# VHH binders against c4kar8: the designs that were tried, part 380

Target 1, 263 residues: c4kar8
Amino acid sequence: MAELSTPSPASPAPLDGGRGDELEKFTLRGARQILQLLQDLITHRGLITAHTGGGHSFMTAVLKVDEERGRVVLDPSPDPQANRRALAAPRLTCVTQLDGIRIQFPLVGLGEGQDKGRPALFAPLPAEMLRLQRREFYRLQVPLAHELSCLLKAEDLARKPVEVSARVIDIGAGGVAVVVPTGAAEFVIGGTLPACRLALPDGEPIELDLEVRNLNRQTQRNGTEQLRVGLRFAALPRAADTRIQRYIFKTERALNAKARGGL
Below, E stands for the ipSAE of ESMFold2; O stands for the ipSAE of OpenDDE; V2 stands for 0.75 times the mean of E and O plus 0.25 times the DockQ between their complexes.

## First folded at step 23 (VHH)

Design kq12 (framework vhh_vobarilizumab_d1; at its last look DockQ between E and O 0.66; V2 from the best seeds 0.69)
Fold by OpenDDE, look of step 23:
Structure kq12 (fold): chain B 263 residues (1-263), chain A 125 residues (1-125)
Amino acid sequence: as target 1 above (263 residues)
Amino acid sequence: EVQLVESGGGLVQPGGSLRLSCAASGFTFSYYAMAWYRQAPGKGRELVAVITSGGSTSYADSVKGRFTISRDNAKNTLYLQMNSLRPEDTAVYYCARVEVWYVDRLGTTYEFDYWGQGTLVTVSS
């Protein structure tokens, strides 16, 4: 009776150093972004797998984020041995998913104690969080000849309302990616931009709410830095959805016709 | 409403003993770590002793071996037994609820959210 050794769940392979440049695009380092993402994990009661090394892990959750003190509070394991391993580990690797997006972040300097009479684990805020967005929806690259723009209602660093005219670089059923000048506004992943206006060629701009899903700094060939902002349609009226779909279809058809040698 | 009411303060001679009590109400006392603070005239507040919900205790170096913090969860009461009292122990003593505590590689951190009104202890010949 050969004991089928259940393969030990493979420790997530160390992020090989060569994929470093690609991972940087998905790494959040901004304090506000990190705080927002942690808050989102709390709001959604996201379960986190915390890896302590040596193939050991336990399930936890973010219970609280303390911005003033720069700390995160985690739910301890019901297993005292798991908690001991966590505290002994030089680094805790936390892995979770939110809205189908894989999130990974390190915690260092773990401590144990109580928050309001409840046992808890404490750590400094992570310095970085990796957010790997799977593109679920096909996005049409907007041709330069058919420029789309989106008026974003955002806030600056001083939390003053600003309007930013952004070029749409890609569009899909679920949202748009836009480019804005660096410093034009402050964007927070998970934040909502209300009453934005998407300009389509076929009529009046569409008013819609946008949720910030991704932020990526891009350096152009000319050395100019731009911010690429991935935006999800938070509330899209049916009529607007129809217009967007029509635009995508029409544009794709036109592009395909050109590619086939059609004038 | 959370309430902490200290009692047992008074005048005592050097070398004497005193027992302070803190009656707690408005929360599940047994779940919280509790602490004693003191404030001498013209000085800042000083942490004197802490007791966790599990009964682990910690003391300031100035009172170590002389003071004993204890708790009775059935009575929702915190105690501070003070022996071998010195003139430098003269202060208003406060009971405090520990909102947060944790131990890491750097040491132990305590944060407090409620304090009593205090009880005066005077050590004088």
Scores: ipSAE 0.794, ipTM 0.911, lowest interface PAE 0.5, mean pLDDT 89
Fold by ESMFold2, look of step 23:
Structure kq12 (fold): chain B 263 residues (1-263), chain A 125 residues (1-125)
Amino acid sequence: as target 1 above (263 residues)
Amino acid sequence: EVQLVESGGGLVQPGGSLRLSCAASGFTFSYYAMAWYRQAPGKGRELVAVITSGGSTSYADSVKGRFTISRDNAKNTLYLQMNSLRPEDTAVYYCARVEVWYVDRLGTTYEFDYWGQGTLVTVSS
C-alpha cells in the first residue's frame, strides 16, 4: 500500500471498569428496555465497535434481535482474522453512539453461522446495556484539520521530566485521547501528569492535570508505531470546562452541517 | 414461492438401501444449508442430517455411518443415501431448508423455515 494513510477516527474505547458503581444508574437490565434499545440500533443502522481484547476491535452492526429465541445477530467482519478473534474472545464489549448518546453492552457466547443464507455472528441477548444519557460521556472525534494538541509533562524511562506534544484525537467533558510516538515517554495507567497544557483554538492553552486511564499501541500503514493514551481531566476549573464544552458544541455543529450539505 | 418436493420413499427390507431426493425451487439453493428430518408414527420429529452451503455435513448418532447427505447445486437437489436400513428407520422423511444455523461453545443450532410434504420410508421384513 503506497498511498499515504490518514489517521482513522479512533475507535470508541470501553468505559473504565473502575467507574462501575457510578455507571449503575445508567445500566438497563429490563428485558423490554434492552430489546427496545437494540431495535433502535437496528433502525438507525448504528455502527458498533466490538472490542475483542488486547486492543483489537472490529466494526459491526446489529442486524436482528430475536426476543423469542433470546439472541442478537451481528454483521461479521470482512477480515477473517477479526472474526476469529471475536469467536475466541470470552466476550465482546460493544460500544456505539446513537444520536450522541453513548451505548455499551457485553456479548458472551458468540457463535458464527448463517442467517437466511448470509454469514452472520450470533450471541445471546445481553443481560445489561449502558445507556449514558448525559453529555459528560460523549466524545467528539477531533477533525484532523484542527490539529488540536496537548503538551504532556511526563517522564522518560529514567524517570526524568520530559515534555511531549501530543495530538488530540478525541475530546469529551471528562477527558481526551492523544497519540504520541512510541517511546516518547513512559505512561502508567493510574499515573498523574500534572500541569499539562491543552491547546484549544479560542485562546491560551488550558493548564490542567491529567490521569492516564488506558494505553493502546497503534501501528500505522507506513510501519510507524504510536501510542494512544486515554487521559481523564482532574478537577477541571469552570472556565476550562466552559471552553471545552464550547469547542465540542461548535465543532459538532460544523461537522453536522458539512454532513447535511454532503447529502 | 419456496417449494421442496421429496421423492424416493418406499418399502424396503432390513439391510437394504434407498436414496431420497428433494427438488428445491423458488430460492437460491446454493446459499442455504439443507436438512433431512424424519417423523416415525406416533413420535416426535428427529433431525437426521444437515449439509451446509459449503458442503460440511452433520448426522444424528443413530444414522452415522449408514446415511449420507449430499447436494447438487447445479440441479437444486438434495439427496439422502440410506444404507443398512433398520426397522427403526421407518418414518416419513422431510426435506427442510435451514433458515438459521450457527456454531457456538454450546454446540450447533439449526432452525428451519420451509419443508416438504414428506416421503414415506417403510423398513419391514
Scores: ipSAE 0.596, ipTM 0.839, lowest interface PAE 1.0, mean pLDDT 85
ESMFold2 (binder alone), look of step 23: mean pLDDT 84; pTM 0.837

Design kq13 (framework vhh_vobarilizumab_d1; at its last look DockQ between E and O 0.66; V2 from the best seeds 0.67)
Fold by ESMFold2, look of step 23:
Structure kq13 (fold): chain B 263 residues (1-263), chain A 125 residues (1-125)
Amino acid sequence: as target 1 above (263 residues)
Amino acid sequence: EVQLVESGGGLVQPGGSLRLSCAASGFTFSYYAMAWYRQAPGKGRELVAVITSGGSTSYADSVKGRFTISRDNAKNTLYLQMNSLRPEDTAVYYCARVEVWYVDRFGTTYEFDYWGQGTLVTVSS
């Protein structure tokens, strides 16, 4: 009998590319910024979760950066199988958090050898590094009991105005995800929905412009088809941002309190 | 202080044999990959052979089957056994410590941080 392998739990999980444009403003691409961030990881001895794909990962650290040769040196795993997976992977997705800052970066072209007589992994410097605080990546799953909604001012197939009341399923600092019945309106990625209204429990709805970032068709348990629409906040006033953050904070605290006191 | 001292060079007839030694001091010899490289008059440096800390070996095509690199970790000594010598093997031979080596998609990289003064091998009738 062949042994079935279970993937290790992924933690912290990489942020996916479905929010690539939303994350672009937090993406470092300058060589000096990348070198400085890698050097900060070295200085603080930051532990990194390196994801090799297929649910596999291992713990590592950046041991040094060689600017002249354009490479990083990583601590190998004591588990030889983890090292073999890393070397075979088309890319290694490194994720870490230092002092509340999430850092994520890819490494490609991994090599195995020695640095000053010690086993090490080697890679070219990453071409990009993602650096963001929690509020910049966190999405709260909205409790059904809150019945948060967003009135979308969109267009139908004939490009005529329609208004759609959409249920908000998650919310973060940069946007919301909503669900609408399939066919309620036509959405295009990159399109702007002006003067939409987001209803929060703590006052009057917020008027804001939304930009369509992603679309996913979904089938519910009852067989009903609906469209999940990812929406970015455009030009969010500070007062609106404060209300959204307060809602997220209060709701998260309430959910955590219930989890702690569950008998 | 890291020191590498080569010995065993000399004049030898074509087809002859010679054994080079490199005495190492000032570092933990058994942790490092070690190498021999050579430089013939008027030519660039050529990597001849490498031996890893674990004993794996690699050779230049020009010497494969004729030269054998080995090490004695108890004596902190690197060796190069050179058989079937040819006039083209005439060079100064250098012992080197490998600071960094790794294998990636582009092949194997070796970077050296310390060298000896060299020992001259002359292969001539």
Scores: ipSAE 0.581, ipTM 0.841, lowest interface PAE 1.1, mean pLDDT 87
Fold by OpenDDE, look of step 23:
Structure kq13 (fold): chain B 263 residues (1-263), chain A 125 residues (1-125)
Amino acid sequence: as target 1 above (263 residues)
Amino acid sequence: EVQLVESGGGLVQPGGSLRLSCAASGFTFSYYAMAWYRQAPGKGRELVAVITSGGSTSYADSVKGRFTISRDNAKNTLYLQMNSLRPEDTAVYYCARVEVWYVDRFGTTYEFDYWGQGTLVTVSS
């Protein structure tokens, strides 16, 4: 009677460490960024699905962000049972979308009460917010042989104006991604950088306004930290758009020719 | 404009009773939690009692069993019945509107946005 060794249930494969790194790229941890994103949720009246665990959730919204007190105010559920579950939960997982971007953030330490005579839920500001940006536009990877630069007009932590020369790593019809040294400037998602200058190889730099859409910290192999900033063209003049499109087309053609073994 | 006007303070003997009133105006009184706090001479502000819009009450340990906070929403009036008064109850008593309150795992937080001018209660033989 051969004892059929019941195969030991395969330990769930360790969540591949690679997914963690990808998630980190989309995780906001900066206080200012978090505040701005929460404010954006307020402005857009973003409905939030709040998960309380056990398969339970309720719909809520951010009503107020109190920076001074470090708290967020949420709309309570009309269902008292949902509110009880929320309050009993060690963690509330909030999920929403803004401009097609999935946003997820945890809230811990939930309380209930009133704000200006209205029932509300209270929580400390989230320590992190996940923002999963989908790229809507094709972006050309800028060849290393043909470096593009963008002069960013930004502010430092002290809100002092600073100019940062950034390398453009990708460019598309909708914007650019650049890399800057960590600490070169303070960037806020949703913030506008006015009168920036994009240097194209075909002439004078293009002056344009840029909106910060994404921030990702990257550690290089050499241990150097860089900040990747995704920037949207806020108001692109037609002439500038034409130049950008021409550059993209020309560069793509050149890359394709090279890939085909053409000189 | 939000106004809170306290009345009913005065001199009372130890063991005596007083009833403080706070007339509220300029806001929907029934929606707000209200509170009494006091400040004794040379001491800091002390929260005495709170009543929620729903009528739930909380008291400082120092006044528990002796003081009763109540409200009449029809009259837009907050009350503090003070019984068995002690010399240590001598203070200026203030009515306050609770802008924010919430209960979490750490306890109850109250924030006030308006307060009255106060009424003096002196407990002395």
Scores: ipSAE 0.773, ipTM 0.902, lowest interface PAE 0.5, mean pLDDT 89
ESMFold2 (binder alone), look of step 23: mean pLDDT 85; pTM 0.840

Design kq14 (framework vhh_vobarilizumab_d1; at its last fold request DockQ between E and O 0.66; V2 from the best seeds 0.72)
Fold by ESMFold2, fold request of step 24:
Parts: C-alpha cells; sequence; structure tokens
Structure kq14 (fold): chain B 263 residues (1-263), chain A 125 residues (1-125)
C-alpha cells in the first residue's frame, strides 16, 4: 500500500508528568467544577485537539454536557479514519486553551451514534480535568544579556561533592533548564541536587533543591561539548516562587517593550 | 408539532401476519432513527426493533427472524412487518422517535423523545 505523508495539524501537546503529584494540585476532581468548566468550553465555543495516540489528533468541540446521564457529547471528525482511531483508543486526550488557561482532560469509553439526528461522539464525563494558568506551563527563554546562573551542588563521577556554575537558558514555575560543560559533574535522572543557588537579578540568590529530569548532550560547531540539564524545583517555598514569578513577569514585559521599540 | 400515528393493528390468528405503519410529521423524518416498542397487558415496556436513518436494523431476541422493521423516507413512514405471530406477541405497539443512540464497548444505548398513541395487536384463535 502507498505510504501517505499527511502532516498532523499543529496542536498543543498533552502534558504527561513522570511525577503525578506535580500536576495533582492543578487537577479538578469535583463534579460541579468539571461540569462548569465543560460548560464554559461550550459557551465560548472552545476548539479542542483530541489526541488518539500514535501522533494522530483531530479537532473537535464539546457540543453538550448531560449532567443527569453523566456524559459529554463531542463533534465527530469528518475524517472517518480519525473517528475509528478515537473509538479504538483506550483514552482520548483532549487539550485546549481558553483565555490563556490550558485545559486537558481524558475521555474513556468513547461511543459513536447520533444526537437528535446528527452524528456525534459520546463519552462518560471525565473524572478529572487539568487546568493550568499560564504561570504553571509557561517557560521564559532567558535573554543572554541577563547571564542568569544557577550554582549546582552536584557530585563528580566518584560521588564526591562538586559545585558547578550553570547558565540558565529557560525558567518556569516548575523548574529551569541549564547548560554545563560536559564532564563538569555526574547527573543522574531522578537524582536530587540539594541546596543549589539560583541567582536572580533582584536580591540574594535563592537556595533550593533541584531534581534532574532530563539530560541532553550537545556538541557545538566549534567542537565544544555542553550538557543541557532539565531541573525541577523540589518543594519550592512561597517566597522563592514569588521571586521567580516576578522575574519572569518583569523580563517578559521588558522583552515586549524592546519588540515594540524596534524598527 | 411532532406527530406519530400508528395504524394496522387488529386481531390475527396464530401463525398469521400483520403490517403496522407509523405516519410521521412535524420533523425531518430521514434524519432520525425510529423504533417500535410494545407493552403487553400487565407487563413492562419492551423494545421490539430499531432502524437508523441509514437503514441499519436491530431486533429484540423474541422477534428476530419473524419481524422486519423498515422505513420509506419519501413517505415519512415507518413499518413493522410481523410474521409467524404468536399469542405472546399480543400487545399495544408504539412507534417512537429516537432522540439519542450510540454504540460503545459496553453496547447500544437508545433514548426516545416522542411516541404515538399505539395500536393494539391481538393474536388469538
Amino acid sequence: as target 1 above (263 residues)
Amino acid sequence: EVQLVESGGGLVQPGGSLRLSCAASGFTFSYYAMAWYRQAPGKGRELVAVITSGGSTSYADSVKGRFTISRDNAKNTLYLQMNSLRPEDTAVYYCARVEVWYVDRRGTTYEFDYWGQGTLVTVSS
């Protein structure tokens, strides 16, 4: 059979945390809150990207919510293959944004039929909905001029303490990504780096514990090797969270001002 | 105003045949799945047969092979051909419009919003 190379539409990717408790505090589980959020999507005609797995998705919308019967009604795809994939999938992952708020929810037990003579998809109400404000998913790309750094208290290959000053390349509410010279320290995914120090332009550096989430080895064109380390904040104190959010907000406003003043 | 008017009921002998008709008005008949259900004296309601807008059919086990549901979208009419009738088929038969139907891994769901007045079928010597 000829291989089709049809690109999927651009869509916000589902969030899938390796640690369920990181997203749990943004998860709605109350029936009333879930119904209200679904109704808001109906009222504002929110377009939803429904992910069926294997990199495939389709656009849909919530047409209605039936509280008495505990179900939601969705618009089917005009593409029959997308509908077949949705019906076969163990889980349909729905993703959308409404007024800057990211919304994600699973639907299981999907069915196909008609509502008042019109084709539709049916599912039980989701048991949970993830609702994230911009601060909870946004990652600021740190300007080079800021020279933002994080002092990592890590270990070498022999598991002996070593301190590494790492440049911060992006920052969000949940963590940072940094670059270090390859070989400066041994990083283990899942490992904790206690008492690191994040240097923000305002005030004293923030002391915080970091957990290694990902590693990516990079070779630059001049032959220099770097290691990109994705780090999450472990148990971030409120005062530290406030300072990080202030930095992100002020930096974004400054970047917007430069964009307006160009040309 | 949605109206469903059944006709064709009556007295028949066991082994006989009868055709029920349901004239539909007040809505776009071709868009909707339609059904027959029946209620025998002293018994609960039983769904007999369903036909989708596309012509797919389903039947209660008690009538499979003996009853045929059909539709004529040009005449806005639903039919139930009843063959090899038995005394246990004695009931009031109702035409119904399907408001919602869907099939999932657990089976088929049907929900109805309009019914006719019914037509009595009596199967007796």
Scores: ipSAE 0.648, ipTM 0.860, lowest interface PAE 0.8, mean pLDDT 86
Fold by OpenDDE, fold request of step 24:
Structure kq14 (fold): chain B 263 residues (1-263), chain A 125 residues (1-125)
Amino acid sequence: as target 1 above (263 residues)
Amino acid sequence: EVQLVESGGGLVQPGGSLRLSCAASGFTFSYYAMAWYRQAPGKGRELVAVITSGGSTSYADSVKGRFTISRDNAKNTLYLQMNSLRPEDTAVYYCARVEVWYVDRRGTTYEFDYWGQGTLVTVSS
């Protein structure tokens, strides 16, 4: 019985500083964005690996963000030695994941003390946060006003071919999530839907093959049941990929502009 | 409800001694750092002394060697022993709960969330 030595998770290679330009696209520097992301980490109780250098790290969490005072409060390590290392380090590199997105941010000027009688670590707010979205995992929530749709070529319960117009609720480089009426078609996870048509606002529908990846029944507020179908793009033509990416980029930019109060 | 009640103030001659007490209630006293600060007439608030939950103490330079902060966790009471009192020590003395404190490379930060009504100490001949 050969003990399958589970390979020790390779220490994430230091992000080699050379791809500086690409990393900038994923770097948040806005105070509001940073605060929001830190709040999200609190809300989701995200565990953070704090690297102190020399191959040492400890687990922590953001306990509090104080916008007024410009500080973040972290959970100290139960290991006093780890805390000492953290305090001695010129920089703490925090790494976490939220919704499948890797988040990395530096903390400098770490202090030790108490918050409401509880031991805590204190640092100024990070100047930047890196949000590494794997392009394949990022999903843009489609604005309702865009009315994206996908014509699904599926089969009904009797295996009769049916066409179902589905509303696209989210889109990414790797696929779409759509909503269909319950009973409109039979979907099988791992099944392929050939020659579907994705309608984007910028032109003619894109013909593509879709693979069913997940199914989720949702009940609407009105009591109507809908089926959410997660679909992967199968063999997406380059031109189609470009259009999808352009749409995502344009939409994100517009949403971000609105969020910044520029419109 | 968190309450801090100072006592022990009064009139004392220069060189005299007083012991201030602060009765704390409404929270787990032993978990919190506590502090004394004072406000002299026409002057700003001055931090006098701090004692951590672990018993570490810090003092303002103006009172170092003369004042002693202490605590009795069993009695939920903070004390300030004041010796060798000077006219410049005349002030209203306040007991305060330290909500937040931390030490970093820049120094020590204290933030207070509750304080008492204060007790007047007058040092006069």
Scores: ipSAE 0.831, ipTM 0.930, lowest interface PAE 0.5, mean pLDDT 90
ESMFold2, look of step 23: ipSAE 0.596; ipTM 0.838
ESMFold2 (binder alone), look of step 23: mean pLDDT 84; pTM 0.834
OpenDDE, look of step 23: ipSAE 0.801; ipTM 0.913
ESMFold2, fold request of step 24: ipSAE 0.608, 0.641; ipTM 0.843, 0.847
ESMFold2 (binder alone), fold request of step 24: mean pLDDT 85, 85, 85; pTM 0.842, 0.845, 0.842
OpenDDE, fold request of step 24: ipSAE 0.830, 0.830; ipTM 0.928, 0.930

Design kq15 (framework vhh_vobarilizumab_d1; at its last fold request DockQ between E and O 0.67; V2 from the best seeds 0.73)
Fold by OpenDDE, fold request of step 24:
Structure kq15 (fold): chain B 263 residues (1-263), chain A 125 residues (1-125)
Amino acid sequence: as target 1 above (263 residues)
Amino acid sequence: EVQLVESGGGLVQPGGSLRLSCAASGFTFSYYAMAWYRQAPGKGRELVAVITSGGSTSYADSVKGRFTISRDNAKNTLYLQMNSLRPEDTAVYYCARVEVWYVDRTGTTYEFDYWGQGTLVTVSS
């Protein structure tokens, strides 16, 4: 009885050196560009997931950029243990999204203190920032127990408006994948579905526009055919983005805790 | 408007004691770290003591064991108790608000955004 070692949840693969040339095209190293991007993050009040290693992360935000002193100021975690891990880590990997673009940057040399009486984390400016326009955003596999759904406003084969309640199977900062019964609606790649409603477990549905990005027919184990629809968030309101990011973060944390035997 | 007003300076004999006060106004005093620094004639500024909002204290080696920084948040007042004063302690003493402080692997950084007019301490026989 060969114990099939369940593959350990893949730590985000180290940026394998071979895709180096493609990544270079998306890597900002200019001081002005880095400063501008950090300022944009401040302006948009984007939530940042800061990874400290060992599968640990916390939510933060850029509070301030000090060009003269060459430093960035981050919001500390409300969890003292998370802050301790961050300070002990040789590198903090920050991941966020701005305007549907994934941004990743390292921070090294973290310090803890105060800025104008407010607790804060301090770091030198990142040496580089990765801006990924086209890469598939990490998508969280939605736990079945969460029962995420999206009400799609689409058209049927007769071009009659129909509303389809679709199950969300994965979610990321840039969009969702949903499953619908085959024939429930006609989807066109590149088409926009306006005024859809994404239901998250933490509150009222989010109204948003969706763009169809891919279609894949899938046959379930029971022989039922389903259509998987990949949808991009189009014109996502800031408040909605924040809620989505929060949901993803909370869910990932819970899943990781469970995987570690903590639940 | 942020204001810091130092008082308590004067002439004292070597071995004597003096207590400086700094009255703070125009901001939430209890949220900020505060510091004393001094400037002797013809010398640069020297950080003397720092007290965080949480009450943690740090001292320059030159004053350790002799000076005590304290604060009364209810009175919005910073204090510097100076004991065993020496001629080399002669300086203008300034109260400062710490705008930024942080500790990293390289050490502790302090940045100040407001300071008072200072109070002169002269230690002489």
Scores: ipSAE 0.828, ipTM 0.928, lowest interface PAE 0.5, mean pLDDT 89
Fold by ESMFold2, fold request of step 24:
Order: C-alpha cells, then sequence, then structure tokens
Structure kq15 (fold): chain B 263 residues (1-263), chain A 125 residues (1-125)
C-alpha cells in the first residue's frame, strides 16, 4: 500500500467561495508572473480540468502562450459537446496541479479555430492566476486525543476582558477553527483578538493575533449548543509558522501510519 | 522550405475571366486554411477569399458572386476562379497560408505566415 499523506492529485474542483478572501494573497496578477506560470504548465505538460459550469468539465492542456497577442491556446476536447459547452460558457475555470502546487485560473472570451493546421481553443490571457502550495490550502482535522487548545483574549457583552480556552478542531497555515460554549464571549466578524495563545504539544504556547472570519452556531449530538469560530492568523512570525507546520506534518504522518496498520 | 507559387495572371478585358493557381510545397497542405489577397497599385493589401481545411469559404464583399476559391488537396493546389472581371480588380494577387484562425464573440481572426511572390492581373480594355 502506498502512503497517501501527501498526494499530488489533479485538482478536480474549484476552491470553495468561503476561502475567497484568504486566497487573495496567493493570487498572481502581474502579466510577467502569469506568462511564466502558463509557460511552466506547457513545459511540464500539465493536465488541466476545465470547468464549464453546471457540473460539466473536460480535460485539456495549455499548448502555447502568445505574449505579443495576449492569448493562450488550449487543446480542444475530443467530445464535441464539451467544446460546445466551453464556447457557450461565460467563463472557463481551469484547475490543475504542478509538483504539488495547485493552480487555478479563469479564461473568458473563448474562441475555436486552428493553430498551424490543428484544431485549438483560444482565449485572452487570464487576468489572474491562483497558485497555492499544499500547505496553503490544507487543513488538518485535529485528533481529539491531542486536546489542542487556543486561549482567546476576548470580551464579554459588557466589553470586559475575558479569557476563553477553546478547543482547536482544525488547523492550517492560515488559521484555526475553534469551538467555544455559546455565550462564553462576544465575537464579531472582522474583529481582532490580540495576544491569544495557541498551545502546541512541543514547547511553550505561541502568542498570536487572531482575526474572526466566520461564526457558526452548532448543535452537538447531545443537544448542547456551541459556537464554531473561524480565526485567521493576522501576522504569523516565521518561527511560529515553522512550529505549526511541524505539528501538522508530524500529526499527519502519525495518522497515516495508524491507517496503514489498521488495514 | 514552405513554398507558394502563383500562376494564371495576365491581361484580360472587362467582363472576362481568369483562373489563378497556387502550387504549395513543403508542408501538409490539407491541414491548413488558405487564402488569396491582392494589392492594387498604391493601395494596401485586401483579403479576397479564404478556404478552410474543411472546405468552408468566405469572401470580401467586393468579389462575392464573381470569385470562387477552391482547393485540390491531392494536387496541393489552391485556386481562384475570377469571373466578370472589372478594372478595379487590377492587382497583384497573392496566395497565403493561414497560420492561425479562430472565431470568438468579437468575430473572426486570420493570421498568415507564408505567401507567394504574386501574379499580376490587369483588367483593361
Amino acid sequence: as target 1 above (263 residues)
Amino acid sequence: EVQLVESGGGLVQPGGSLRLSCAASGFTFSYYAMAWYRQAPGKGRELVAVITSGGSTSYADSVKGRFTISRDNAKNTLYLQMNSLRPEDTAVYYCARVEVWYVDRTGTTYEFDYWGQGTLVTVSS
């Protein structure tokens, strides 16, 4: 059995909209950067899933980029219906991976014709390209046995300081999701929680500034009501980032080993 | 290596006919769209007609109904049948290979990479 802790699959679906704000810092908008990334896809023969909407997609590749004319050339589908859907779509959302890097970009204004006597699809260069390393989109589901916690320095309804110890349910490069009892503190989307402390198993807690990104009320199986709080790391020192990545890596490796041993 | 050689030009009276030929070599002719364009003395180039590898044709408004573009893939030859010739058809006619063409919402794009030396057509009484 092969280890599956770090697979490099082609990315079949566009990234979800709940992470759109978090993705802006990984979005390339410079023409030179876009051209180089497209050229990398050509050089490495990256297979692309092109989504036409309505749950339809087809496999393609970037055949060439023409900088002077500002356009890309794509391989058409052998399925004529896929090509018709692509040409009718208001945008084509292209998703792929290259050496563990997830790449996503839109194409608009698609046309069909020939390039040097061969059928091809044509589009203007994308205005943006998303480029993510695995660590930038991966979220580890924290094992309950680890009892990973984050001390939140928040406020109650009277704007009095309150400290809440929250259980961390998932963790990634950009933040954590935690759960707290309903009413333990007042949280406001966009609000900041300075000097919170994330307790990792190896070493002293990490002091972090956190920003509230989402709030969801959850009812547990036993009927107990709790609040899921999505928190973004506002500014993450490199040392703190390294410790978080080490925790994620070690935990994933351990979980993968247990899965293999359990069949 | 790619070579396009036009022939069939000459002097003809108004109302007459000519058939232009273009012998192609150095590439797989049947894969490419091909075109005729012309340049009258002191004027810019005008696209006259295009034929795709699949046989679809298009024409400039000035020649519709009078000119017919065709191809013979077995002979690697492009043709332009020119009927009902007028003095304003006087020009050097060039055979061209289409490198890129496509249709999108803004219209049709044609880009050419090779052309011949041309053949002179003079329409005069």
Scores: ipSAE 0.673, ipTM 0.861, lowest interface PAE 0.7, mean pLDDT 86
ESMFold2, look of step 23: ipSAE 0.630; ipTM 0.854
ESMFold2 (binder alone), look of step 23: mean pLDDT 83; pTM 0.823
OpenDDE, look of step 23: ipSAE 0.810; ipTM 0.918
ESMFold2, fold request of step 24: ipSAE 0.667, 0.662; ipTM 0.856, 0.854
ESMFold2 (binder alone), fold request of step 24: mean pLDDT 84, 85, 84; pTM 0.832, 0.837, 0.834
OpenDDE, fold request of step 24: ipSAE 0.827, 0.824; ipTM 0.929, 0.928

